# Ledger of designs, part 36: VH-VL binders against q9h9l3

Target 1, 176 residues: q9h9l3
Amino acid sequence: PRKMVAIDCEMVGTGPKGHVSSLARCSIVNYNGDVLYDEYILPPCHIVDYRTRWSGIRKQHMVNATPFKIARGQILKILTGKIVVGHAIHNDFKALQYFHPKSLTRDTSHIPPLNRKADCPENATMSLKHLTKKLLNRDIQVGKSGHSSVEDAQATMELYKLVEVEWEEHLARNPP

## First folded at step 17 (VH-VL)

Design GG7
Fold by OpenDDE, fold request of step 20:
Structure GG7 (fold): chain C 176 residues (1-176), chain A 120 residues (1-120), chain B 111 residues (1-111)
Amino acid sequence: as target 1 above (176 residues)
Amino acid sequence: QVQLVQSGAEVKKPGASVKVSCKASGYTFTSYYMHWVRQAPGQGLEWVGWIDPDSGGTFYAQKFEGRVTMTRDTSISTAYMELSRLRSDDTAVYYCARGDYSYGYEFDLWGRGTLVTVSS
Amino acid sequence: QAVLTQPPSVSGAPGQRVTISCTGSSSNIGAGYDVYWYQQLPGTAPKLLIYDNSNRPSGVPDRFSGSKSGTSASLAITGLQAEDEADYYCQSYDFSLEAWVFGGGTQLTVL
């Protein structure tokens, strides 16, 4: 079986009004939750809104941040050929300007068995925070300091493990 | 109606630039990537690049880097592709095509194409 | 020159079954990227025919089917009809090129 990693990204606001979501941090963990990558990333455009409450990103984090192009290359090297687990992962890939094979993508926001296990509607889009609390009895994204992409990536991986066997069998019978 | 309406045919001299427009209607312009694909006469399809109308972010095929510029005007749901330093082998029908990034990558909506002829 | 390889032409009589192959490599189809098929009628823009290897958009007859295995994909057309005469292109993504790539196209002639 292919190696599996989980990814979570934090975005800041760029553009004239800060409405453009730009990658500012990326964390990748392996199947065991070990951190493979965790870097602050400098967007190519001026940051207008750090979105600190959610992103956890502050101006000081950008002082030695890795330029986007460099970070992207590092991240893609890690992701290539692997099954990538994420929550609403299309946003992460979008921020990376990256296309990962759909057959190698696992989006925990779109796994009906996971929602079912959490007593949620199968077709609903539940937050990572909610699923983590419900299924792992763990609180993430607490406080006012912002999210931890490492913590979120680890939670995402743990959630997927709960339904891995069932979902992988489903995908084998019904390739995306 | 969901559609992409492209600008009219262009005739250019070598060395000139051309800017083709693609106006989207019937759907949320910023929710899909806009790809550009060209087809030389009697030839196959060739991907040029994409723009994210939401962010303005672009990604070009290496072949066209430095010579192509993709932009968008969200106020009028219009994407633009500008190709500079034109040469005869740039003669082609240029298509804009809608591509998803969330649920699928297929190009499910195409413009009718814009013929760009480069000749001395 | 195309990254994906297709036969330049195929032909069949009405009612017959024809197949169009699309051969990629380990950096695109073989890397797990999906294959898409487009039909291009003479003088028209391409139209999505198959997405995600084997799915048909609304309006596409079930006599069109797609499959993928290894580094290759195939488009099958059963019950061939005169209106099927067109050019067919396969498409995928190549991670080494970081580009969407097409096959060279296959001209289908209905005899």
Scores: ipSAE 0.934, ipTM 0.959, lowest interface PAE 0.5, mean pLDDT 96
Fold by ESMFold2, fold request of step 20:
Structure GG7 (fold): chain C 176 residues (1-176), chain A 120 residues (1-120), chain B 111 residues (1-111)
Amino acid sequence: as target 1 above (176 residues)
Amino acid sequence: QVQLVQSGAEVKKPGASVKVSCKASGYTFTSYYMHWVRQAPGQGLEWVGWIDPDSGGTFYAQKFEGRVTMTRDTSISTAYMELSRLRSDDTAVYYCARGDYSYGYEFDLWGRGTLVTVSS
Amino acid sequence: QAVLTQPPSVSGAPGQRVTISCTGSSSNIGAGYDVYWYQQLPGTAPKLLIYDNSNRPSGVPDRFSGSKSGTSASLAITGLQAEDEADYYCQSYDFSLEAWVFGGGTQLTVL
């Protein structure tokens, strides 16, 4: 079977009034939740708003951060040819300026069987925090110190595993 | 109505620059990438690059790096492509096309094209 | 030379079926990237005809269909009509070029 990874990214605010989301951390885990990649990333644009409450990113993290272009190359090398799991994953791919094949993409924010397991409407968009609490009995993104992209990527992979057999069969039957 | 309206035809000499505009209407300009695609006379389609109107971020095909600049003005929902140091093989119709980046990548809306002629 | 290979031309009589092939490589279609088809009527801009290999946008008739297998794709047109006379382009993404790539185009003549 194709190798599977999960990805999560943290963004900072760039551009006018800090409204543009730019990549500042990326974590990738394998099927077992082992960390394959976890780096702070220096955006090519000036950071206006670190968004620390959500991102966990502070000025000191950027001092030795990997420049975006270099980090992007490293990340894409890991993602190429793999099934990539994420939550609202199009935001991560947009931040990477990257197009991944739809047939190799799994988005835990849009898997009806996963919502069904959480006793939620099948077409509702559910947060990672909510799904993780309901289905894994874990609290993630706790407090105001920001999210951990490693923690979030690991949770995303665990959630996908709950529906993996059913969803992979569905996709084989209904190619995207 | 949902449409892309491009600027009129241009005639340029080798070495000059040209700037083509593409005005979006009937949809949220900042929610889609804007792609530029060109077609030389009697030839096929060639992708030039994209701009993200929300961030202003750009990505250019390697062939055009250093010669193309894509910009936008969100206040008038208009994207621009400027090609510099023109040469005769830049003669083409230049299209803007809207492309999604979320749940599909298709170019589902195209401008009518802008003919750029480069001649001595 | 186009990254995706299409026959330069195809022809068919009214009411007939034609197919247009699109051959890619391991860095585009073979890597799992979807194929998109565009119709370009004489003197007009391209128009999306097929997306995600086989899906039709609203307003595109059922006689247009697409498929993908391995490193190639195919556009089929049944019940040919005079209005189908156009150029047809396939498109996909190439991860090694980091670029959207098109076929060279196929000129369809309705006899």
Scores: ipSAE 0.718, ipTM 0.899, lowest interface PAE 1.5, mean pLDDT 92
Fold by OpenDDE, look of step 19:
Structure GG7 (fold): chain C 176 residues (1-176), chain A 120 residues (1-120), chain B 111 residues (1-111)
Amino acid sequence: as target 1 above (176 residues)
Amino acid sequence: QVQLVQSGAEVKKPGASVKVSCKASGYTFTSYYMHWVRQAPGQGLEWVGWIDPDSGGTFYAQKFEGRVTMTRDTSISTAYMELSRLRSDDTAVYYCARGDYSYGYEFDLWGRGTLVTVSS
Amino acid sequence: QAVLTQPPSVSGAPGQRVTISCTGSSSNIGAGYDVYWYQQLPGTAPKLLIYDNSNRPSGVPDRFSGSKSGTSASLAITGLQAEDEADYYCQSYDFSLEAWVFGGGTQLTVL
């Protein structure tokens, strides 16, 4: 069996009006929630909107941030060959300009058994915050300081672990 | 109708540049990557790169890095591929192809192709 | 030259079953990346035939089927028809090259 990691990324706004989402932080944790990677990342373009209330990113975090290309290499090295768990994870992969094998991807925003366990419609897209509160009785993404990608990655992993056995069996029976 | 309409055939001299356009219609232009694939006469398919029309972000095959530039104009749902320093072996039909980044990576929509001929 | 290896040509009589192989490596198909198949009729652009190893888009007859195992994939065509004469390409993603890669293509001739 392959090793499993969870990932969460924070994005800032770039482009003329800050509408472009650019990777500014990435956190990766292992199955136990241990941090394997957590770096601020410097986008290749000028940051127009830090989106601090959501991203938790501030200007000071970019002073020694890792350039995107370098960070991308580091992150991909960690992800390669792993089962990667995330919430709405395709946004993270998009920000990384990266394609991960679908068979090795676990998106907690699209796991019907997880929603069922949370008494949510199986086909609905629930937020990480809601699922975490409902199933883990834990509050994340609170306050005005913005999100913690480490916290979100850890929560994502914990959520997946709740349905891991069932979901992995389902995937085994229903390969793409 | 969902389709990709590409610009017409081009004839170029070695060393010149060519810019091929691909206009999308019938779907949300910014919701899919636009890939470019070329096919030399009598040869197979070769991936050139992709652009994210939403962000303008690009990713090129290593072979074309430094020589290809992909851009887009969201106001007219049009993607562009410019290839510079053309040489004879760049002669090919160049296709734009729609590809998702989320659930499906498949190239499910193709333009009809643009023939680019590079000759002295 | 192509990252994915296909036989250059296959042939069959109408009504027969033909199979086109696509051999990859540990850095693409073997790494878990899905395989896609495209049909290219003479003088036309490629058309998606199979996605995610074995799924058919709307409009693709069920006589086309795809499978994947290990580092290889296969396209099977049953009940071969004259209209199936075309070039067929497999596609996947290679993480070592960071590129979408195609097979060399297989020319299918209907005898």
Scores: ipSAE 0.924, ipTM 0.954, lowest interface PAE 0.5, mean pLDDT 96
Fold by OpenDDE, look of step 18:
Structure GG7 (fold): chain C 176 residues (1-176), chain A 120 residues (1-120), chain B 111 residues (1-111)
Amino acid sequence: as target 1 above (176 residues)
Amino acid sequence: QVQLVQSGAEVKKPGASVKVSCKASGYTFTSYYMHWVRQAPGQGLEWVGWIDPDSGGTFYAQKFEGRVTMTRDTSISTAYMELSRLRSDDTAVYYCARGDYSYGYEFDLWGRGTLVTVSS
Amino acid sequence: QAVLTQPPSVSGAPGQRVTISCTGSSSNIGAGYDVYWYQQLPGTAPKLLIYDNSNRPSGVPDRFSGSKSGTSASLAITGLQAEDEADYYCQSYDFSLEAWVFGGGTQLTVL
């Protein structure tokens, strides 16, 4: 069986008016929630908006941040060949300029059984924060210090584990 | 209607540069990657690279790194591909193609292609 | 030369069934990446024919079907018609090359 990891990324604003989302932190955890990777990442372009309230990223974090190209290489080595779990994970892959096999991707924002368990419409897109509160009785992304990508990645993995058996069976019966 | 309109045919000398344009219409330009694919006469398809019109981020095939530059102008929904230091084997029809995003990777919309001829 | 391997040509009579193979490797199809198929009529741009291994876009008749197994994929055309005469390309992504890759193309002739 393939190994499973969960990923979460934090973005800062670059480009004109800071509207471009650029990778500034990436966290990867294993099935047990152990941190495999957690690095601040330096975008190739000038940061216009740190989006600190949401991203948790501050200017001081960029002083010794890993250059994007280097970080990308490190991250891809971890992801390759694994089942990757994430929430709205397409944004993470986009930030990484990376294509992961769809068959090896698990997006907790698009798992009907997970929504059902949380008493949400199956086809609705629920936030990680909401699902975590409903299903794990845990508060994440609290305060004004910004998100913790490690915390979010761990929560994502734990959420998936709640429906893993059912969902993996579903995917096996309905291969892409 | 949904379409990609490319610039006209180009004739260049070896060592020159060429810039091909691709104007998108009928859909949200920034919601899809724009891929570039070329096809030499009588040959198969070859992927050149992609640009994210939203971020301006690019990714090129290794073969073309250092010679290709992809850009976009979101105000006019237009993508550009510039290839420099042209050589005869760059002679090809160059296509822009919309790549679906959000777990859709297929190239579901193609321009009609732009013939670039490199000859002395 | 192409990363994905296709037969250079196939042929069939009207009404017959033809298949076009696409052989990849452990770094693309075998790595779990989906296969896409394109039809290119003479003098025209490629057109998406199959996506995600076996799905047909709107407008593509059901006589076109795709499948994937292991490191290979296959395009099947039943009830072959004269208008099916074209070049067909398979496509996937190769993580080792970090590139979208195409087959060499297959020329389908309707006899």
Scores: ipSAE 0.925, ipTM 0.955, lowest interface PAE 0.5, mean pLDDT 96

Design GG7
Fold by ESMFold2, look of step 18:
Structure GG7 (fold): chain C 176 residues (1-176), chain A 120 residues (1-120), chain B 111 residues (1-111)
Amino acid sequence: as target 1 above (176 residues)
Amino acid sequence: QVQLVQSGAEVKKPGASVKVSCKASGYTFTSYYMHWVRQAPGQGLEWVGWIDPDSGGTFYAQKFEGRVTMTRDTSISTAYMELSRLRSDDTAVYYCARGDYSYGYEFDLWGRGTLVTVSS
Amino acid sequence: QAVLTQPPSVSGAPGQRVTISCTGSSSNIGAGYDVYWYQQLPGTAPKLLIYDNSNRPSGVPDRFSGSKSGTSASLAITGLQAEDEADYYCQSYDFSLEAWVFGGGTQLTVL
């Protein structure tokens, strides 16, 4: 269970016109989907656009949120030495200002066997919502407004499990 | 042509500041990190830090924290590194290098370097 | 005081094979971070030679090869040519320093 974790982050808009994505929530689950970390995070710069429709982040969540530097330290401690699964995971790592070993990274948005199971083009970038509906028969990102990073991290882990044996074997034969 | 063009050599006295520029051409400036690496005469390579040209976010090596400032101007695809309170041991060639952040992380494109000489 | 350890120099005759070692630790290469190699010809900027431990960018001859095992990496050069005379640096990421780290460099002399 501690060998592999899944991560999902929610971002808010900072910078000019709120177009820069800054970390405002991070959730990490283990192989079984148990929550290892789930915190609202205060970006070091002013929030221009909470992006609540997608992020689920509202102003009240930031009042007592963990400062970015502290949260980052906590998150990196969990990720070090683990296989980390995510969806378009480079965006999560970028928001964390973090570099994870390529050989320990799994991105469900770009796994050809997973796309084939969903009857999608093998090199297409597919949304988490679409893959989850198609392959797990579940609707995610449903609610009052915005995504849940816990729900999304859990879905991401379950999607990876569908191809885990095949993909881990592929990576062992074809080291990055 | 894909390239990084750096500003010319600088001569400074101890205590001064220097600002080196690095202009990107032939690729999308905001799609890659820009790293700064220095090399003292006859010595090896030393990483200074990076800037994300998209967000303006920066990360500096501990040794340079408090003395280095990295900025960029996306309208002219140019990154800058400013080093303050110069010492004689800051004499080096300062390189900019493009780095991936998605996978691989290689520094696949380098500027030709800017010699900064710090002497009394 | 380089974080990654390389021999200061190596030499070989034309056509010979040489290897350059790069020794790291559990906080960089041993943590699974990839190794990158750069060639620096005299008076020029470094150039990417090997990425992701063993891959060659376009334009790098296949007589250059890289490998990684445990906390160490190695660059091999076969069919040594005069133009290969350069300094060679390994690089990786260190999670405890949160920094990109280089070896001290290896000066290759072609005899």
Scores: ipSAE 0.735, ipTM 0.897, lowest interface PAE 1.5, mean pLDDT 92
Fold by ESMFold2, fold request of step 20:
Structure GG7 (fold): chain C 176 residues (1-176), chain A 120 residues (1-120), chain B 111 residues (1-111)
Amino acid sequence: as target 1 above (176 residues)
Amino acid sequence: QVQLVQSGAEVKKPGASVKVSCKASGYTFTSYYMHWVRQAPGQGLEWVGWIDPDSGGTFYAQKFEGRVTMTRDTSISTAYMELSRLRSDDTAVYYCARGDYSYGYEFDLWGRGTLVTVSS
Amino acid sequence: QAVLTQPPSVSGAPGQRVTISCTGSSSNIGAGYDVYWYQQLPGTAPKLLIYDNSNRPSGVPDRFSGSKSGTSASLAITGLQAEDEADYYCQSYDFSLEAWVFGGGTQLTVL
C-alpha cells in the first residue's frame, strides 16, 4: 500500500496590508506521528504581519529559515507518491504552489464518518481543534502563543486513523 | 453569463512582445487560478502556466521561463499574459482557462482564444 | 512530442462504440494523477468533457464515459452521433515536469 503522511503549515501575512498568506512553517509526520520534516521557511516576499497569535512565527524564526524555493523542493519530494492527510489541506497545497492527486488526498475537515463520530453534521466543515477535543480528548491550539504545526499534523493523523479503514474502503468503491 | 472574454487577434514581428488579456465575468475572479494554454495551427494544446489572481503568484512551464509574464488587475477581473522575444513558432491561439485549486483541477471554463501571428 | 500518448485518429459509424486511449507514465497518470478529457469542435475552444477520470459535467451526455487504470486512461463514446466529430484531448499533471500535460489529440471521424 502507499505510505501515508500528514502535513500542516503555518502562514504569515505578506503583500499589501499583510493580506496575502505565505508559508512560514511546514511540518510533516509519518503514520506513527514521527516528524519527517519541520522547518521554518522564509517567504520570497517581505513579511508584513507575522500573525504570531495564530502562526507562532516570530522574527527570530526567520533568521535561519530555509528559503521558500529550497523548502518547497524538500517538501514535495516527501509528498510525491504518498497519501497526504491534512485539515483544510487545499490551503497547504496552495501555499506550496503544488497539485497533489485527489485520489491520494485526505482532508479531515470533510470526512463524513469522522463528523458522525463527533456527533457533527456529516457535511459540515469542522475545525481541527473541535474534532481533536471531541474525539481525542486533547486540547490543541491553546492560548495566544500560536499553533504548533507538528502538534496539528500529529492530531490530524490520529483523527484520520479513527476512520481510516472505513474511509479507504469507501474511496476504493467510489473513486473521486 | 459566466464567461472569459479575450482580446483580439495580434500580428507581430519576431523579437517583439505581445500582451493578451482575459476578462472574467459571472464568478468570483479571485477564487480560481487562471491558466494559459496555447495551440499552434493544426497542433495540440500546450500549457503555458497559471496565475493566482488573489495573490498575484505565478507558475510557468519551464519552456516559457524568462519569456512569459502573467499579471492581473482584480479591480476589472482581468488576467494578462505577456510573451516577449517572439519567434515564428510562437504563432498560436492563446487561451485562458479557469481552474480550481480546492475541489478539483479541471479547466471548466475557457476563453475563445486570441490568435497571435508572428511573421516577418 | 506529447507527454501523454493518444492515437492520432479513430473512426466509427453512427450508433457504434469507440474508445480513445491516453497513455502516460509513472510521473503523471501512474503517480495517481487524475485524467481530464476535452472536446474541441472545429474552430472552437476546448470544452471540458470528463473530469477526475470518470465524472461528467452538467450537460455532457451519459454516452461519454472515462476510466483510468495503471498509467493509462480511456474515453468511451457509445451511441456515436454525427455531432461527436471533433478532436479529443486527455490531460493530467506531471510531477517531474511540474506541468499540466496534454495528449497529442485524437481526431474522431463519424462515418
Scores: ipSAE 0.714, ipTM 0.901, lowest interface PAE 1.6, mean pLDDT 93
Fold by OpenDDE, fold request of step 20:
Structure GG7 (fold): chain C 176 residues (1-176), chain A 120 residues (1-120), chain B 111 residues (1-111)
Amino acid sequence: as target 1 above (176 residues)
Amino acid sequence: QVQLVQSGAEVKKPGASVKVSCKASGYTFTSYYMHWVRQAPGQGLEWVGWIDPDSGGTFYAQKFEGRVTMTRDTSISTAYMELSRLRSDDTAVYYCARGDYSYGYEFDLWGRGTLVTVSS
Amino acid sequence: QAVLTQPPSVSGAPGQRVTISCTGSSSNIGAGYDVYWYQQLPGTAPKLLIYDNSNRPSGVPDRFSGSKSGTSASLAITGLQAEDEADYYCQSYDFSLEAWVFGGGTQLTVL
């Protein structure tokens, strides 16, 4: 069986008005929630908005941040060949300028059985925070310090594990 | 109508640059990557690179790295591909193609192509 | 040289079944990346024919089908029609090259 990892990324604002979302932190955990990767990442362009309230990123985190190109290489080495679990994961891949095989991708924001388990409409897009609270009885993304990508990645993995058997069977019966 | 409208044919000398435009309409320009693919006369398809109209981020095939520049103007939903230091073997029809990144990767919408002829 | 390998040409009579193979490697199709197929009619731009290995976009007849196994993919056309005469290209992503890659194209002739 393929190894499974979960990923979560934090973005900052770049560009003239800070409207461009640039990768500033990436966290990857294994099936057990162990951190495989957690680095602050320096965008190639000047940061205009740290979006700290949401991202948890501060200017001080960028002092020794890993340059994007280097970080990207490190991250891709980890992701390649693995089943990658994430929430709204297309945003993470987009930020990484990366294409992961769809057959090896698990997006917890688009897993109907997961929503069903949380008493949500199957085709609705629920937040990671909401699903985590409903299904794991855990509060994430609390406080004023912003999100923790490690915490979010761990929560994502745990959520997926709740429906893993069912979903993997579904995918096996319905290969893309 | 959902479509990509490309600029007209170009004739260039070796060493010159060419900039092809691709105007998108009928959909949210920033919700899809814009890929560029070229096809030399009588040859197959060759991927050049993509741009993310949302961020302006680009990714080029290694073959074209340092010689191609992709840009976009979101205000007019237009993508541009500029190829510099043109050679005769750059003669091709250049296509822009919409590629999804959220739900799939397929190139589901193509421009009609822009012929770029490089000759001395 | 194309990264994915296709036969240069195939032919069939109207009503027949033809198949076009697309052979990749462990760094693209074999790595789990989906295969896409495009039809290019003479003098026109390519058109998406198959996505995600076997799915047909709206407007594509069900006589077109795609499959993937191992490092290869195949496009099957049943009930061959004259209008099917075109070039067909397979496409995938190669993680080692970090590039979208195409087959060399297959010219389908309807006899």
Scores: ipSAE 0.933, ipTM 0.959, lowest interface PAE 0.5, mean pLDDT 96
Fold by ESMFold2, fold request of step 20:
Structure GG7 (fold): chain C 176 residues (1-176), chain A 120 residues (1-120), chain B 111 residues (1-111)
Amino acid sequence: as target 1 above (176 residues)
Amino acid sequence: QVQLVQSGAEVKKPGASVKVSCKASGYTFTSYYMHWVRQAPGQGLEWVGWIDPDSGGTFYAQKFEGRVTMTRDTSISTAYMELSRLRSDDTAVYYCARGDYSYGYEFDLWGRGTLVTVSS
Amino acid sequence: QAVLTQPPSVSGAPGQRVTISCTGSSSNIGAGYDVYWYQQLPGTAPKLLIYDNSNRPSGVPDRFSGSKSGTSASLAITGLQAEDEADYYCQSYDFSLEAWVFGGGTQLTVL
């Protein structure tokens, strides 16, 4: 059986008008929710918009942040060979410039059995905050000081566990 | 309709540079990576690198690092590949190919190719 | 040398079945990355024939099929026709090279 991890990332705005999303924090947790990685990451381009209300990233976090190239190397070593769980995970992989096997990728924003447990439309794209409140009776991303990628990665793993047996069986019968 | 149109054949001398263009039409240019793949005469396909048209970010195969530069102009939906310090073994057809963002690894749309000949 | 290994050539008579193998390693197909197949007719660009190991794009006949097992993949062509005479390439992703990788190509001859 393959090992499983969950990932969540926070982005800042770079490029013209701050519209490009660049990686500024990444957190990875194991199956039990223990933190394997949690670093602030310095993008290679000027930060135009910290997006602090959503990202939780402030200028002080960037002072000693790990440069993107170094952080990417560390993160990819952790992800290689593992089942990786995330929420809207394609955004995280794009920010990492990383290509993970489809067969080892799990996206809690697109799991019909998880939506059914939450009494949500089966094919709707549901937010992590909404699913976590309905299924785990927890409030995450509270307030306007931004998200915690550790909190979000932990919630993502717990949500996946609720449907893990059913979904893994489904994927074995219906390879992605 | 949906197509990639490449610039014409080039003949270059060793040590020169070449810049190949690839114009996309019929789809949203910034929604897909643009890849470059080459094929030397009588040989197989070799991946050169990709550009993300929305950010301008690039990633090059190790063999080409330091000699290739990929750029784009989003106002005319055109990607470019420039290869410098040409050698005779760079003689090849250079293809642009569309790839999906983050979760697709296939090349579902190809240009017709641009022959670059490096004469000795 | 090509990262993925294919036989240099295969042949068959019209109506027969042929298969083309594609052998990778633990850093590509064996790591779980999918396999893609391309057909290249003489003087033309490659055309996607099979994606995600076994899926056919619109317009590709059912007699083309793909499969993947372990570190290898296979393209099968049944009901062989003269117009199938072409070069065939497999492709995957290699996490160690961080690169899209191709087989060396297989020349199919219809006898």
Scores: ipSAE 0.698, ipTM 0.898, lowest interface PAE 1.7, mean pLDDT 92

